# Ledger of designs, part 6: VH-VL binders against Probable complex I intermediate-associated protein 30

Target 1, 227 residues: Probable complex I intermediate-associated protein 30, of Arabidopsis thaliana (Mouse-ear cress) (q9lqi7)
Amino acid sequence: MSRFRSLLQASVNATKKALTWNVEEWVPPAEKHIFKFHSKEDLKKWHLYSDSEYGGLSSASLEIPDKGDGSDCTGVFSGNLSVDLSEGSKWNISRSGFCGMRSKKFDGFIDLDGYDAIALRIRGDGRCYISTIYTENWVNSPGQSEDNSWQAFVFAPKDSWYTAKIPLARYLPTWRGNVIDVEMEMNPGRVLGMSLSVNAEGGAVGAKSGAGDFRVEIDWIKALRLP

## First folded at step 4 (VH-VL)

Design a52 (from i06 with light chain Y90W; framework fv_ifinatamab)
Fold by ESMFold2-Fast, scan of step 4:
Structure a52 (fold): chain C 227 residues (1-227), chain A 123 residues (1-123), chain B 106 residues (1-106)
Amino acid sequence: as target 1 above (227 residues)
Amino acid sequence: QVQLVQSGAEVKKPGSSVKVSCKASGYTFTSYYMHWVRQAPGQGLEWMGYINPYSGGTKYNEKFKGRVTITADESTSTAYMELSSLRSEDTAVYYCARETYYDWGSYEYFDYWGQGTLVTVSS
Amino acid sequence: EIVLTQSPATLSLSPGERATLSCRASSSVSYMHWYQQKPGQAPRPLIYDASNRATGIPARFSGSGSGTDFTLTISSLEPEDFAVYYCQQWSSYPLTFGQGTKVEIK
């Protein structure tokens, strides 16, 4: 018959709910920083490439713009995708309209063993980009040993910052620009580097595609252990 | 513009080794595989191997395994081919040649070649 | 290894004539390339992936073929076309070249 017992039980239930909520916030998923894009020194870790090396007309830049005192400092990968070729160079590439940024070779490997996903903090232009992970010393046929690339599409939404989380299992093995038709899994302990690229053909249905300007802002790239 | 400049001609004795260099300019050195191809006097072209300057990964023609070593120095944009235990049959012009590989949409072929380095092996 | 056999070994022609060069592979080849080499010079790319002209290569050069049989055609020889031509496969390692066809002035 005690109303005091009812009030005490409600208080206990509210406290349990609050403690459960707090515990979830106090145990964040494991993270590993791979790259940040906060200074011009950070950008020196990257090389730019485009179809212009093969006679295409695309262009790319990677910059930390001065957004004013007290503003966020992030990397901007931007440029123009052109499907046009100079007449003398049109036979020198298999496809036109691409730009990319590739990390400089690490001293050794980035060890991603125990991580489930790559996360990119980006603000984009509505295009799909290609995330590439490079690994060393994979034997792709008996007696043949060379590094391999692993690729996944990344949609870059307009206007708002977005964390794209790409499970490592979703990266498709590629060899010399082509998806290979073999059942293989990435060795995340042997990562040499990464790239981010864009092409005029695009990727997913509904994303912006075709020739023209591209622009994506990048804050960081991390490895995540997913819950 | 892309240029591949090789070291000068050498005369070597049987049993010695030779190290030929190939200095690249006009592009990002680590973005392209570098191959080595030789040509004996009056004969055709013979592939020796390659290096990926980005990873240091190499692949050699079985005929030269154990005798050939291909290396790359990113800081100087220079590839090297060292051939040991030289024989008279190794007398040839040695070429470096760049492969057109990149991470999207390439056809693999040799788009730029060095001028060649004559190595003469004589006793 | 894939063996590439070029025929003829030597082709003696006059300027203005058509040259037809053959390259046969010991097994099926996915990617066949052609290179031109003049005396004292490095090879230069001519045709890649059977039929695509490399940068700066004039329209008189054409390539065709698939599987094991490939052809390089020069529709009307110019004086600068007298050279040695090599086919090269990029289907398996080791990479291999044909022995060359010498196109010489008659």
Scores: ipSAE 0.303, ipTM 0.683, lowest interface PAE 4.0, mean pLDDT 82

Design a53 (from i06 with light chain S92D; framework fv_ifinatamab)
Fold by ESMFold2-Fast, scan of step 4:
Structure a53 (fold): chain C 227 residues (1-227), chain A 123 residues (1-123), chain B 106 residues (1-106)
Amino acid sequence: as target 1 above (227 residues)
Amino acid sequence: QVQLVQSGAEVKKPGSSVKVSCKASGYTFTSYYMHWVRQAPGQGLEWMGYINPYSGGTKYNEKFKGRVTITADESTSTAYMELSSLRSEDTAVYYCARETYYDWGSYEYFDYWGQGTLVTVSS
Amino acid sequence: EIVLTQSPATLSLSPGERATLSCRASSSVSYMHWYQQKPGQAPRPLIYDASNRATGIPARFSGSGSGTDFTLTISSLEPEDFAVYYCQQYSDYPLTFGQGTKVEIK
């Protein structure tokens, strides 16, 4: 009699295991880590750029503050936005007052198919930043997104940590800082990289704008499946 | 200081291939598109194509389609232009030239050029 | 493709004279650039986006124009200005250059 009970239990357990295995395969994680900003090694995945490369006077840094322990390690993207141009450089730059951090190219692609939004965990200065997603270049005409740059504003409040959740559908195709009018959709399966930038012109009503200091702390960047 | 340094002159036979290099220094290699432009002796400039070193994306002049391949090696900050099935009319000085690209503004012109590489195609 | 036609093909002038170079496009151009090339050298950027001087370019160089008609002007030629000048459009692929105007000393 005990043999029959053992067989039944084994069958039930096998069925539960199969159901668990199939469920795990069918349901991807609700979030996917893309970047973290917890160590100096994490920051080596990023390049800084600014208008100073083109004759402007803005400056930027990206660092992990040295607090002597690892309990409160986040990346700090900070600097100064200047709308001034270096002596004799007035003809070199179409827009001054910008700084950015851009990820190094991924080896292959980050597949964000099945995710609805990009989330950034930040603590800022009241400025609006620009989140950029770079996808595989399938557009080949001037005036269209040549590297498929997709941009959205992200507000960085100054009083507390904030998780900005930006639906992928809210990112607009851009070419050289300008929104372009094209009939195209982001291919989230073929993401090449990302950037976070800030400029003196600003963005949203009520956000801080203009020349001067900027500072945003970044904990992580993730992709999310929205409920 | 920005520099684009190209490989040396080459003499090739018709039907062969040539691969010219352009080593960049003094700037962030992935922040600029790299174009290739050629000039036959005593003639004008002819655009061949470009590469975005950040993405590896390329755009070619249809005149060279199927014969030109532009690549970039981020680790060495070097762009390459390979032209196959060479003909005598491919005899030219080949230039690399960078174009400004950034998220906020644009210039859409070639601000720095390599010194040029003479490719002579003769039997 | 957009065809750029430069005129004159050759301009023979003396130092101190004004040089006026034309570039005409077969269709409307949003971005027109000018480059200077001396014998044995790579082209040098001169004017970008029709009228802006590139870094280090002296004030005697100026550009103007829109649509299909563009002009490069050198107000008073210096000895180092005798060179070939090329216009270039960035409005459509393939990118194209004019055939050049040679400014030579008389």
Scores: ipSAE 0.096, ipTM 0.632, lowest interface PAE 6.0, mean pLDDT 82

Design a54 (from i06 with light chain A54E; framework fv_ifinatamab)
Fold by ESMFold2-Fast, scan of step 4:
Parts: sequence; C-alpha cells; structure tokens
Structure a54 (fold): chain C 227 residues (1-227), chain A 123 residues (1-123), chain B 106 residues (1-106)
Amino acid sequence: as target 1 above (227 residues)
Amino acid sequence: QVQLVQSGAEVKKPGSSVKVSCKASGYTFTSYYMHWVRQAPGQGLEWMGYINPYSGGTKYNEKFKGRVTITADESTSTAYMELSSLRSEDTAVYYCARETYYDWGSYEYFDYWGQGTLVTVSS
Amino acid sequence: EIVLTQSPATLSLSPGERATLSCRASSSVSYMHWYQQKPGQAPRPLIYDASNRETGIPARFSGSGSGTDFTLTISSLEPEDFAVYYCQQYSSYPLTFGQGTKVEIK
C-alpha cells in the first residue's frame, strides 16, 4: 500500500498546520451551516461504509443516542476497526481497517465560495479522522470523472468538545485515497458532499492508532470565514 | 452478494438507438464506478465509458463521441447505456462492469460484470 | 491511446503443460490487469496490478512484469483453464484491452 502511505504522510503535515487555527476558538468568524447532527432526520443525509464491502470485518454505526439527562442530541459515529479479513476478501495485499460516513448526493452544490475553512464540532476518542470534500472535477485523469476528493486529517481529542478548523487550502487532492500531483485549488463553489472516515493506521504523531473501537460525537459542520 | 443483472437481447435497425440497463444489488450503488465494455462477435473487449453514480459524472471513449450516453438512477440502483445512430458494426455483446473503488487506495480493475446484453444491428 | 499486443494469439496445449502469455504495451503502464473469458460468459477478473491474484483464483495462476512488458503464467493447465485471456491497462484514457490470447486444447 505505498499509495496509502503517501496520502498518510502528506496529510500528517497538513494536519499539523491545521491544528494551529484551533487556538482562536473565541473569535466568532462569519459562518455558514452545512450539516447538523441533532435528529434522526439529519442522519438520513448520510451513508455508512466500511471495509466489509471488501471482505473486512470492521463495523460502523451512526446514531443519535437517547441522553436521559436532557442533554442536547448529537450524532455518534462509532464502531470497531478490524484488520482481519474474511476468506472472500478483495483486500488481498494490505490489512483492512476502515470505516466512514459520507453525505448523500443532492441536487446542486454546497456553495462555500467566500469561506476559508471547514469547522467540525466534535468530541472524540484521541484518533485522527479524515475529512473529505467531494467537488466537481474539471481535470480528467485515469479513474477521474466530474468529481474530485480533497482530504485533510482532523484530530478528535478525548472527552472534550473541540472545534476543528481546517483551512480549505490544507485539503490535499486525492483519487481513491491517493494524493495526486496537481497544482490546482479546490473550487469551493462546486462542493458535492463530504465524508468523515477513520482507519487503523491513524494519521498523526501522538494520536491513538491501531485496530479496536472508535467513537466520535459530531454536533455540526460549518464553513467559516477566518479573521 | 454483489450482482449485476442486464436487460435482454435486442435487434435494432441501422440509424436507431438502443438503451441497455444494468441493475446492481448487494452493495452501495453510489460507492462504485460503473463501466460499459462491448465485445463484437469473435473480437476482443472495447471500453466505452463510465459513470460515477454518486456525482453523475461520466467519461466516454472518444470513438463513441456524440453517440453514447451513460446514466444512473440511484433510486433503482440501475445504470444505463444508450447508443444512438446504430450501425452494423455496433453488433456486440454489451457488458456493465463495476470498478473497484473505496475511500482508501485500491487497484482499479473490474471486479464484477453483468451477464451481457446482445445487441444485433441488421437491416 | 495505449495499444496492448498479446502474444501468441493462440496457444494449443495439453492439460498439465505450462502456459506463458505475454502482453506488450505501446507505452509504460502503471496498472495492468488480466481477465479470463469462457465462451458465452462475461470476463472474470484473474490478476490485478500485474501480479496479485483475485480472490478465489488458484495458485497456478501468476502474473509479473512492469513498464511495457507483462506476463501471465499458468504453471500446470487444468481442463477448466482453456479460455481466452485478456490484459487491460488502467494508466490512461481510453482504457484498452489486448486482443486476447486463446488457450485451446491440443
């Protein structure tokens, strides 16, 4: 999996830079709501996927748990990362160990023109997750269509709510999990959707990695104009 | 279990059009590219194009420029390939084929194929 | 476009013999795949990315090569192995297949 390792290495550098933006949590920049995770209707906008489609044994769920204490509802993306493969696995070379949630396609685009960053309000497990933005792809390459994927790592600290602010400029262009060598910028006016995923190999120095349980609570996803 | 089921054989006249369907089951339809490949009798395989069912984005072989249209209907998990201005040289078995694709890096090949649809173009 | 030339066009062999199939590309290929096709059936994936066996493919099938020269080897032919084999590149559009090598019983 040298292509996956290439993505992982490039994303580590982007994640270190993105983390510096989180120190300004008290500044209220201009914002636009993209997604909220407050009701079961909100969760219907998302698909779950995992290595199980390739014969892996990972599992994932996305739910709004009933908090008997009257707390506000938030989405919980959780499951188990397994590096084991079933007998019929299509993943013959590398270990499995990934789960993700991806927004369902809708007519039109998420217009982020004029915004500088994506913000995720999360409470995590100490793992690094991958934030993916899908855009209309005007550059044709083998396997590329009218969409393109842009990825950045997002660290999910244990136990405390955290607003991860990821500059759009820190997202790296990818194709099927691989960083591609293109010198072009994301078109923020042509966003088709987003995903959040996690894998057993992790993504940042000091973050939890490896097989086992994962859990991240998600309140909302917004676009921000940074000061 | 992944399965791709195509529509039945068709006989068409030159100048007409044909629309072949490919119904997918056993996986998340929007997560995988769907390609169309044809094979003339006794000949090899020829790539026609693909669709990403998530975005609706397509890529076509220039040989079919202006004649081929690939579409997808997410509500029925069905991909379609329409070929217009048919000629006798378009007589072939038409296959839909799923490309390996997931969020993490993979080898891009065709892991599942439909059973094929024979389209005969004759006067 | 990348042209894939398979050789030989036909191999006439007996069960138990070794089959060696070649695929030559007109320019360097990053990803070469092999498919098996039996009469009246859709192609079946066999080898992906030059050397990796698809799930369920017997160990007698192996692939090798890089750049422009690729090889599919069947170490000892079984009766069910007599079929047409196609190589396919995924390096540039349009995607292309070789013309096929027919492995037939002698």
Scores: ipSAE 0.030, ipTM 0.624, lowest interface PAE 6.3, mean pLDDT 82

Design a56 (from i06 with light chain N52Y; framework fv_ifinatamab)
Fold by ESMFold2-Fast, scan of step 4:
Structure a56 (fold): chain C 227 residues (1-227), chain A 123 residues (1-123), chain B 106 residues (1-106)
Amino acid sequence: as target 1 above (227 residues)
Amino acid sequence: QVQLVQSGAEVKKPGSSVKVSCKASGYTFTSYYMHWVRQAPGQGLEWMGYINPYSGGTKYNEKFKGRVTITADESTSTAYMELSSLRSEDTAVYYCARETYYDWGSYEYFDYWGQGTLVTVSS
Amino acid sequence: EIVLTQSPATLSLSPGERATLSCRASSSVSYMHWYQQKPGQAPRPLIYDASYRATGIPARFSGSGSGTDFTLTISSLEPEDFAVYYCQQYSSYPLTFGQGTKVEIK
């Protein structure tokens, strides 16, 4: 009977599919969501900072624009970079002009040890931004540790959405904005937080630099396992 | 307005320990380092160590290593300095002091100080 | 550790006079800062990165120097300027202070 034969073939195919699905449960995903920027609740995970804390005049905001007619919601990090100083001139004018957004500390750590890169889905302004990863402290000796931050440049092209993929190996150890010589490598298994910042000096040949407005739209941040 | 308010004076016996607190307000506690500096009566200033409240990272002056522990409680914006195995020469005013710090770089100086806590060690 | 030596240990001067304070480091320092301390009070920041005045510090205070030799100058002493002044390096750990220069009224 042909109907009975057809049911047996369908059951064999379903069994193969189920076995394949069970095997796939043990394969780690190719990407891991770290942050999304789709609601005001998502933005509460971030803290804004700028040179205004030190006598500069830069300003920053992080918002989900209210688009009334069903438009997709993404975060907007924007503001103005000023190289002018307020009363007191707390720092050198050549070092003014910066804004940033830093994540609030994770509950524990984000384990990125299985991943090769950080990906940011952005639509920018032609400026170069700085991606920072904060990791657990270097251990110099028992009972003592040093802070660790790791930085890489992110070009934010204007007009279209772009997925910037930054290999973890490209992040350089930094201390207060300066690259340092350190004997230990990044520990991606113990990430404390992340930031995205911009400054008037810029960081890449051909990217927009200098004082003035900045704006980048952010959809999400993920970790990727590259081929 | 930035304020650092320290716990009150203490009198301790040799061999005991003391834990001094420094309550911060008026700024984002996790964005700035907190240092501890002491001053013996009639003497100069001596750096003890710091903590980064964001990471929990610490650095201690080797002179106090093994006796000093600096901690921070983000929920109360309070830093602590504990000194153990107290000796009479540990009699001093202990200060907390905030360091200017950001990703772009700072001049790394102590811009705000607590009022000080006198710790007297005597038998 | 970097040792900071301040000189003189004591300056006895009258209001209106110029005060010049020296701080010498045992090795080259990247950042040198100056603090003022009055009896019974916490230190107050005066000068950071050798020459920049901290917030609220009057123009009569100025700093200069690089490498191992640094100077704090008070162009015309006011009554409130009689205090102890400390230099402090931020070049290597442990962070260190000078022993202090006491500016006292004659």
Scores: ipSAE 0.380, ipTM 0.719, lowest interface PAE 3.8, mean pLDDT 83

Design a58 (from i06 with light chain D49E T55D; framework fv_ifinatamab)
Fold by ESMFold2-Fast, scan of step 4:
Structure a58 (fold): chain C 227 residues (1-227), chain A 123 residues (1-123), chain B 106 residues (1-106)
Amino acid sequence: as target 1 above (227 residues)
Amino acid sequence: QVQLVQSGAEVKKPGSSVKVSCKASGYTFTSYYMHWVRQAPGQGLEWMGYINPYSGGTKYNEKFKGRVTITADESTSTAYMELSSLRSEDTAVYYCARETYYDWGSYEYFDYWGQGTLVTVSS
Amino acid sequence: EIVLTQSPATLSLSPGERATLSCRASSSVSYMHWYQQKPGQAPRPLIYEASNRADGIPARFSGSGSGTDFTLTISSLEPEDFAVYYCQQYSSYPLTFGQGTKVEIK
């Protein structure tokens, strides 16, 4: 009898272990690294853009400065938002005053299936930034597709490091910076890239807005499974 | 300086295809949509479509249904417009034209144009 | 599609005269632009979003209008202003241009 019960207990334990292993196989890790900002090689994955390309006077930089207390390295996205236009510009631009950083286009996709949120480890300037996620296009007809971009505001508080957690459900479909009225869900398995941008109009009611300097320090970007 | 430089003039037979190129320089190629607009001799302007070089997303004028394909090669900063099953009515100057795009807006306006490529379709 | 009808088709005037060009849309348009084209050249941007003058465009050019009715005005024609002018909408696909108004010397 004891021998039989010992075998039964071993079978139950083996079944529990197998079930635990199978569950672990299906459940993704709680965090997935997407980007880090710790070296100049990390920064090569990003392109800067601003209104200066068409007559604006905004400027942007992305760099790894020495913080003085050893080699504590994080990326710094900073610059100046100007609503002024350069002399001799081709355009009398009504919507000047923006800068952004966009990830370089990659072959394939960033697979975020099973994750609930994007997390950014930042230390900011009190401005509201725009987080954009680019996903695979809709196929409307043979050879024709429509862009998918999704945006959410990210408040960047002053003084202390902060982990901004943005639920994927908070990202709204956008067309050329405007929220569109379409019944579409983000496909988190088909992410092409991301950007972080800032404009002089701002976003949140209580956040700093207007022309002038901007600065946000970025340590990393991750995908999270939220509790 | 921003420049859009197009490929040279072509003479094609009816039923063939033509592929016109537009090489961009002086800006970040993936930050702007690239449109294609044609103009038949003595006629007005006709929009054909666009591509977003960052995503590869395209939009075409239904009038060219099944005949037009717009592509972009980020590594060479070059956009292409291919038109198949050519007819004499496709004889036109073909222009590429740039539109500003950014995360919070677009001017929805063509700021730089290529010099144009004359495509002549004749038997 | 939105059809843009420009009138008149041809406007014959002398230097120093005022030119008024009309563009009527078949349905409401939020974004209307104007381009100038001279023979053998690509179109040149002139007015964007109904009333904003592109940089380098002289103050004699002005745009106005909303909804379905838009106007381009040249307050006093200079010799270099004799050209074809096109309106263009960016409110819906397909994007469309008007057929053009030719401003020619009388």
Scores: ipSAE 0.303, ipTM 0.701, lowest interface PAE 4.0, mean pLDDT 83

Design a61 (from a60 with heavy chain W50Y; framework fv_murlentamab)
Fold by ESMFold2-Fast, scan of step 4:
Structure a61 (fold): chain C 227 residues (1-227), chain A 123 residues (1-123), chain B 106 residues (1-106)
Amino acid sequence: as target 1 above (227 residues)
Amino acid sequence: QVRLVQSGAEVKKPGASVKVSCKASGYTFTSYYIHWVRQAPGQRLEWMGYINPYSGGTKYSQKFQGRVTITRDTSASTAYMELSSLRSEDTAVYYCARETYYDWGSYEYFDYWGQGTLVTVSS
Amino acid sequence: DIQMTQSPSTLSASVGDRVTITCRASSSVSYIAWYQQKPGKAPKLLTYDASSLESGVPSRFSGSGSGTEFTLTISSLQPDDFATYYCQQYSSYPLTFGGGTKVEIK
């Protein structure tokens, strides 16, 4: 009997706990913060890369400019796109004219399950950038976490802050920057990281393209659940 | 987990050919380039070439061009390196290694290596 | 071909020592990787992109440098660190490795 009395008391306590559970804990938030670009520590989460790996002459930087007035700053991804190759380069010419920033790996996953879109708060230069999401491979390979890439274009308007909202369904599977013809969907629960890149070639009508300077300011990256 | 397992040691006479295998497991075989690197006893590592397992495309070091052939079998997740017209100077441990891939292209540094295959060329 | 020269070729050190190994390229390179190799074993990746530490590699290892001069530093040498170390450039083909630096017990 004393054992059943203790069990009843535990059940009452569990019921009280469950009844204080609010609906916001059960329903996921409408937005989820993924990255911010407000301090030098935030920028340490990112790697810069470019066609210089293949003998190209493009350059990139990622920094928090000092405004000198103590106001809040945002990250600046900027540089120069060059289609030229260094003397003596044996690389494929089609690899010239790109720069990118990619998130450093960390333990676990960015969970985008239940979200519909990626949002980027940016102020750009009129170029189209490429948003990349890296996921665990689609092949059943126990004990292995591999990067597979999914890409979508994002236009960065000049002179004004813009929130680009890119549906997850618009990201296409890619291999080495090329769209592949596979019948599969992204697993949004298994995201390993993200990148933002820019190429001299390509873009939407009205977007700036070609070699030359690029510059985009980034405030944050979030996941959104669209109505 | 990612593993690259190579075939066993070989002893060959000068003028013969050798074919070394490298079986990949624990990842999508076609998503990563496989390179071949050799190391003669007491010497530095020497790059020989690579294969793109998706397309079958290859690139070879000029020193080995005409003697080396790299192939793959996607159904077996296996890469092969064949070296012909063997000389005593080809005595070395031969490694397969996986190129790191992340974005826009591959990065030609090697996150995983096979255990190595000793090829001895003697008369 | 880009030639990679390592110095010193052999280094004697004690546990707890700070060890620095240098790699020089015959022409400017963008990216260097560093590997550790123990007798009878395949090389193991330590750092890439000159200064990025590979996952699972102890933080006592660090890479630095740009252009033609690169270094690998071990801040506090451990017994497991006695090995041969190689640098590799991947800026142009053919890919080339340094001659190696053997870290030996003093």
Scores: ipSAE 0.005, ipTM 0.448, lowest interface PAE 10.6, mean pLDDT 80

Design a62 (from z11 with heavy chain S50Y S59K; framework fv_zilovertamab)
Fold by ESMFold2-Fast, scan of step 4:
Structure a62 (fold): chain C 227 residues (1-227), chain A 123 residues (1-123), chain B 107 residues (1-107)
Amino acid sequence: as target 1 above (227 residues)
Amino acid sequence: QVQLQESGPGLVKPSQTLSLTCTVSGYTFTSYYIHWVRQAPGQGLEWMGYINPYSGGTKYNQKFKDRLTISKDTSKNQVVLTMTNMDPVDTATYYCARETYYDWGSYEYFDYWGHGTLVTVSS
Amino acid sequence: DIVMTQTPLSLPVTPGEPASISCRASQSVSSYLAWYQQKPGQAPRLLIYDASNRATGIPPRFSGSGYGTDFTLTINNIESEDAAYYFCQQYSSYPLTFGEGTKVEIK
C-alpha cells in the first residue's frame, strides 16, 4: 500500500514541478541579457569611435583576448586618451580626449519596458565611464532630429569584477555630451542602442581622470527588475 | 587626411573569382568599420557587407552570402573583398566606404568613400 | 528588405530655383536616413544624415526633412555645380538599402 501511495505522491510532485516550471516560463525573467562579450561574433555588434576623426589623437580597441587556460572569455575595451590635436587639423571639435564603443543599429528596439535598471559586469581601471542609452527621437522641440541620448556615470573599480547597477531613472537626457533641461522621461520600449565611453575629464569623486591609458573588461550588459 | 583606395582587376571572366583590395590611410585602421557598396552601370547603389577591421567580424547582404568573403590585413591597412562565381550581372563599380561615428549619432552612413574601381565581367 | 523609392527619377531645374526630391521607405525607418550626391565619375558624397542634419562642409542650401516613411531632400537656390545624381539610404535595418537615384539636370 505504501508503495502505491509513494507512486501517487511522485506523480503529484512531478505534476506540481511541471506546472511551476510552466508558470515560471510565462513570467518574464527578473533579468534580461542585452549584450554579452564572450566571442568575436559578439564584438560585431559594436563600433569603436574616438576624437581621432575630428583631429584628436585618442585611440581605442575592443577585443577578446585568448586566456589560454580554458576560462570564459570577456571583452576588453582599452586605449589611450589624448587631449592633443593633430597638426594641421581643420576639424572643429568641442572636446578632445574621448573614446567610446557604441552598439550597431538593428531592426527593432531593445525592449527595456518592465525593467528598472541597467547592469554592467565590469572590471576596470579606476576611471569613471559614461553609460549612454539611445532612444527614438522625441518631440521636444520643432526641428530637432537627433536621437535622444541618456547618460549616467559608471565607476569601474580596478581590483575585482563588479556589477554596476544603474537605475533607468538616473540616466539624464543629453545632447552632444551636455545635460539638457527637458520635461521628458526615457521611453524604455524604444531603446535603439547603447554606448560605453570615457573622457579625459573624470565624472566622479576619487575616480582616475586625465589623459593616458584606459582599460575596462566587460562580461555582459543586462536589464534588471530591482526588488 | 582620410583616404580609401580600391584596387584590383578591371576585367573578370564569367565563373571566375573577383578579388578587390581597399587600402586606407590617414586614420587608425582598426577603429572604423569598412563596408563594400557596388553600383552597376546606370543604376543605384547596392550594399554588400562590412568588416570590423579590429575583430575581423563580418556581415554580408544575404543576396551575396554564399559568394562573398570580406577579410583584412592589418599589417597593410587593407580590407579585401573576394567574390566567387562572377556573372555579367556583377559588372559594377565597387566602392569601399567608411562607417561614420559619433557619440550621439546614428551610424551606418558613410562619411568617406574610395574612388571606386570598375569591374567588368565579360568573356 | 526595406525598399527605398525615389521620385522623380529625373529632375530638370533652372539655376536659382528650388529643387525637391522625395524618398519613400516601404516601412518606417524613423529618422535613420542619409542623402548622398554623386557627380559623374566620382564616389558618392554624404550630404544629410539622420534625415535632416547636414554633413560637415555641406552648403546650407541643402536641407533634409521627414520621418518614418516619407523624406524630402531640398536644394534651395540651385547652382550649376549641383547637377548630379542624388541617392537616399536607410540604416534602420540590415541589409542597408539605397533609393534608385534622382538625376538633377541644370537647364
Scores: ipSAE 0.000, ipTM 0.438, lowest interface PAE 12.6, mean pLDDT 80

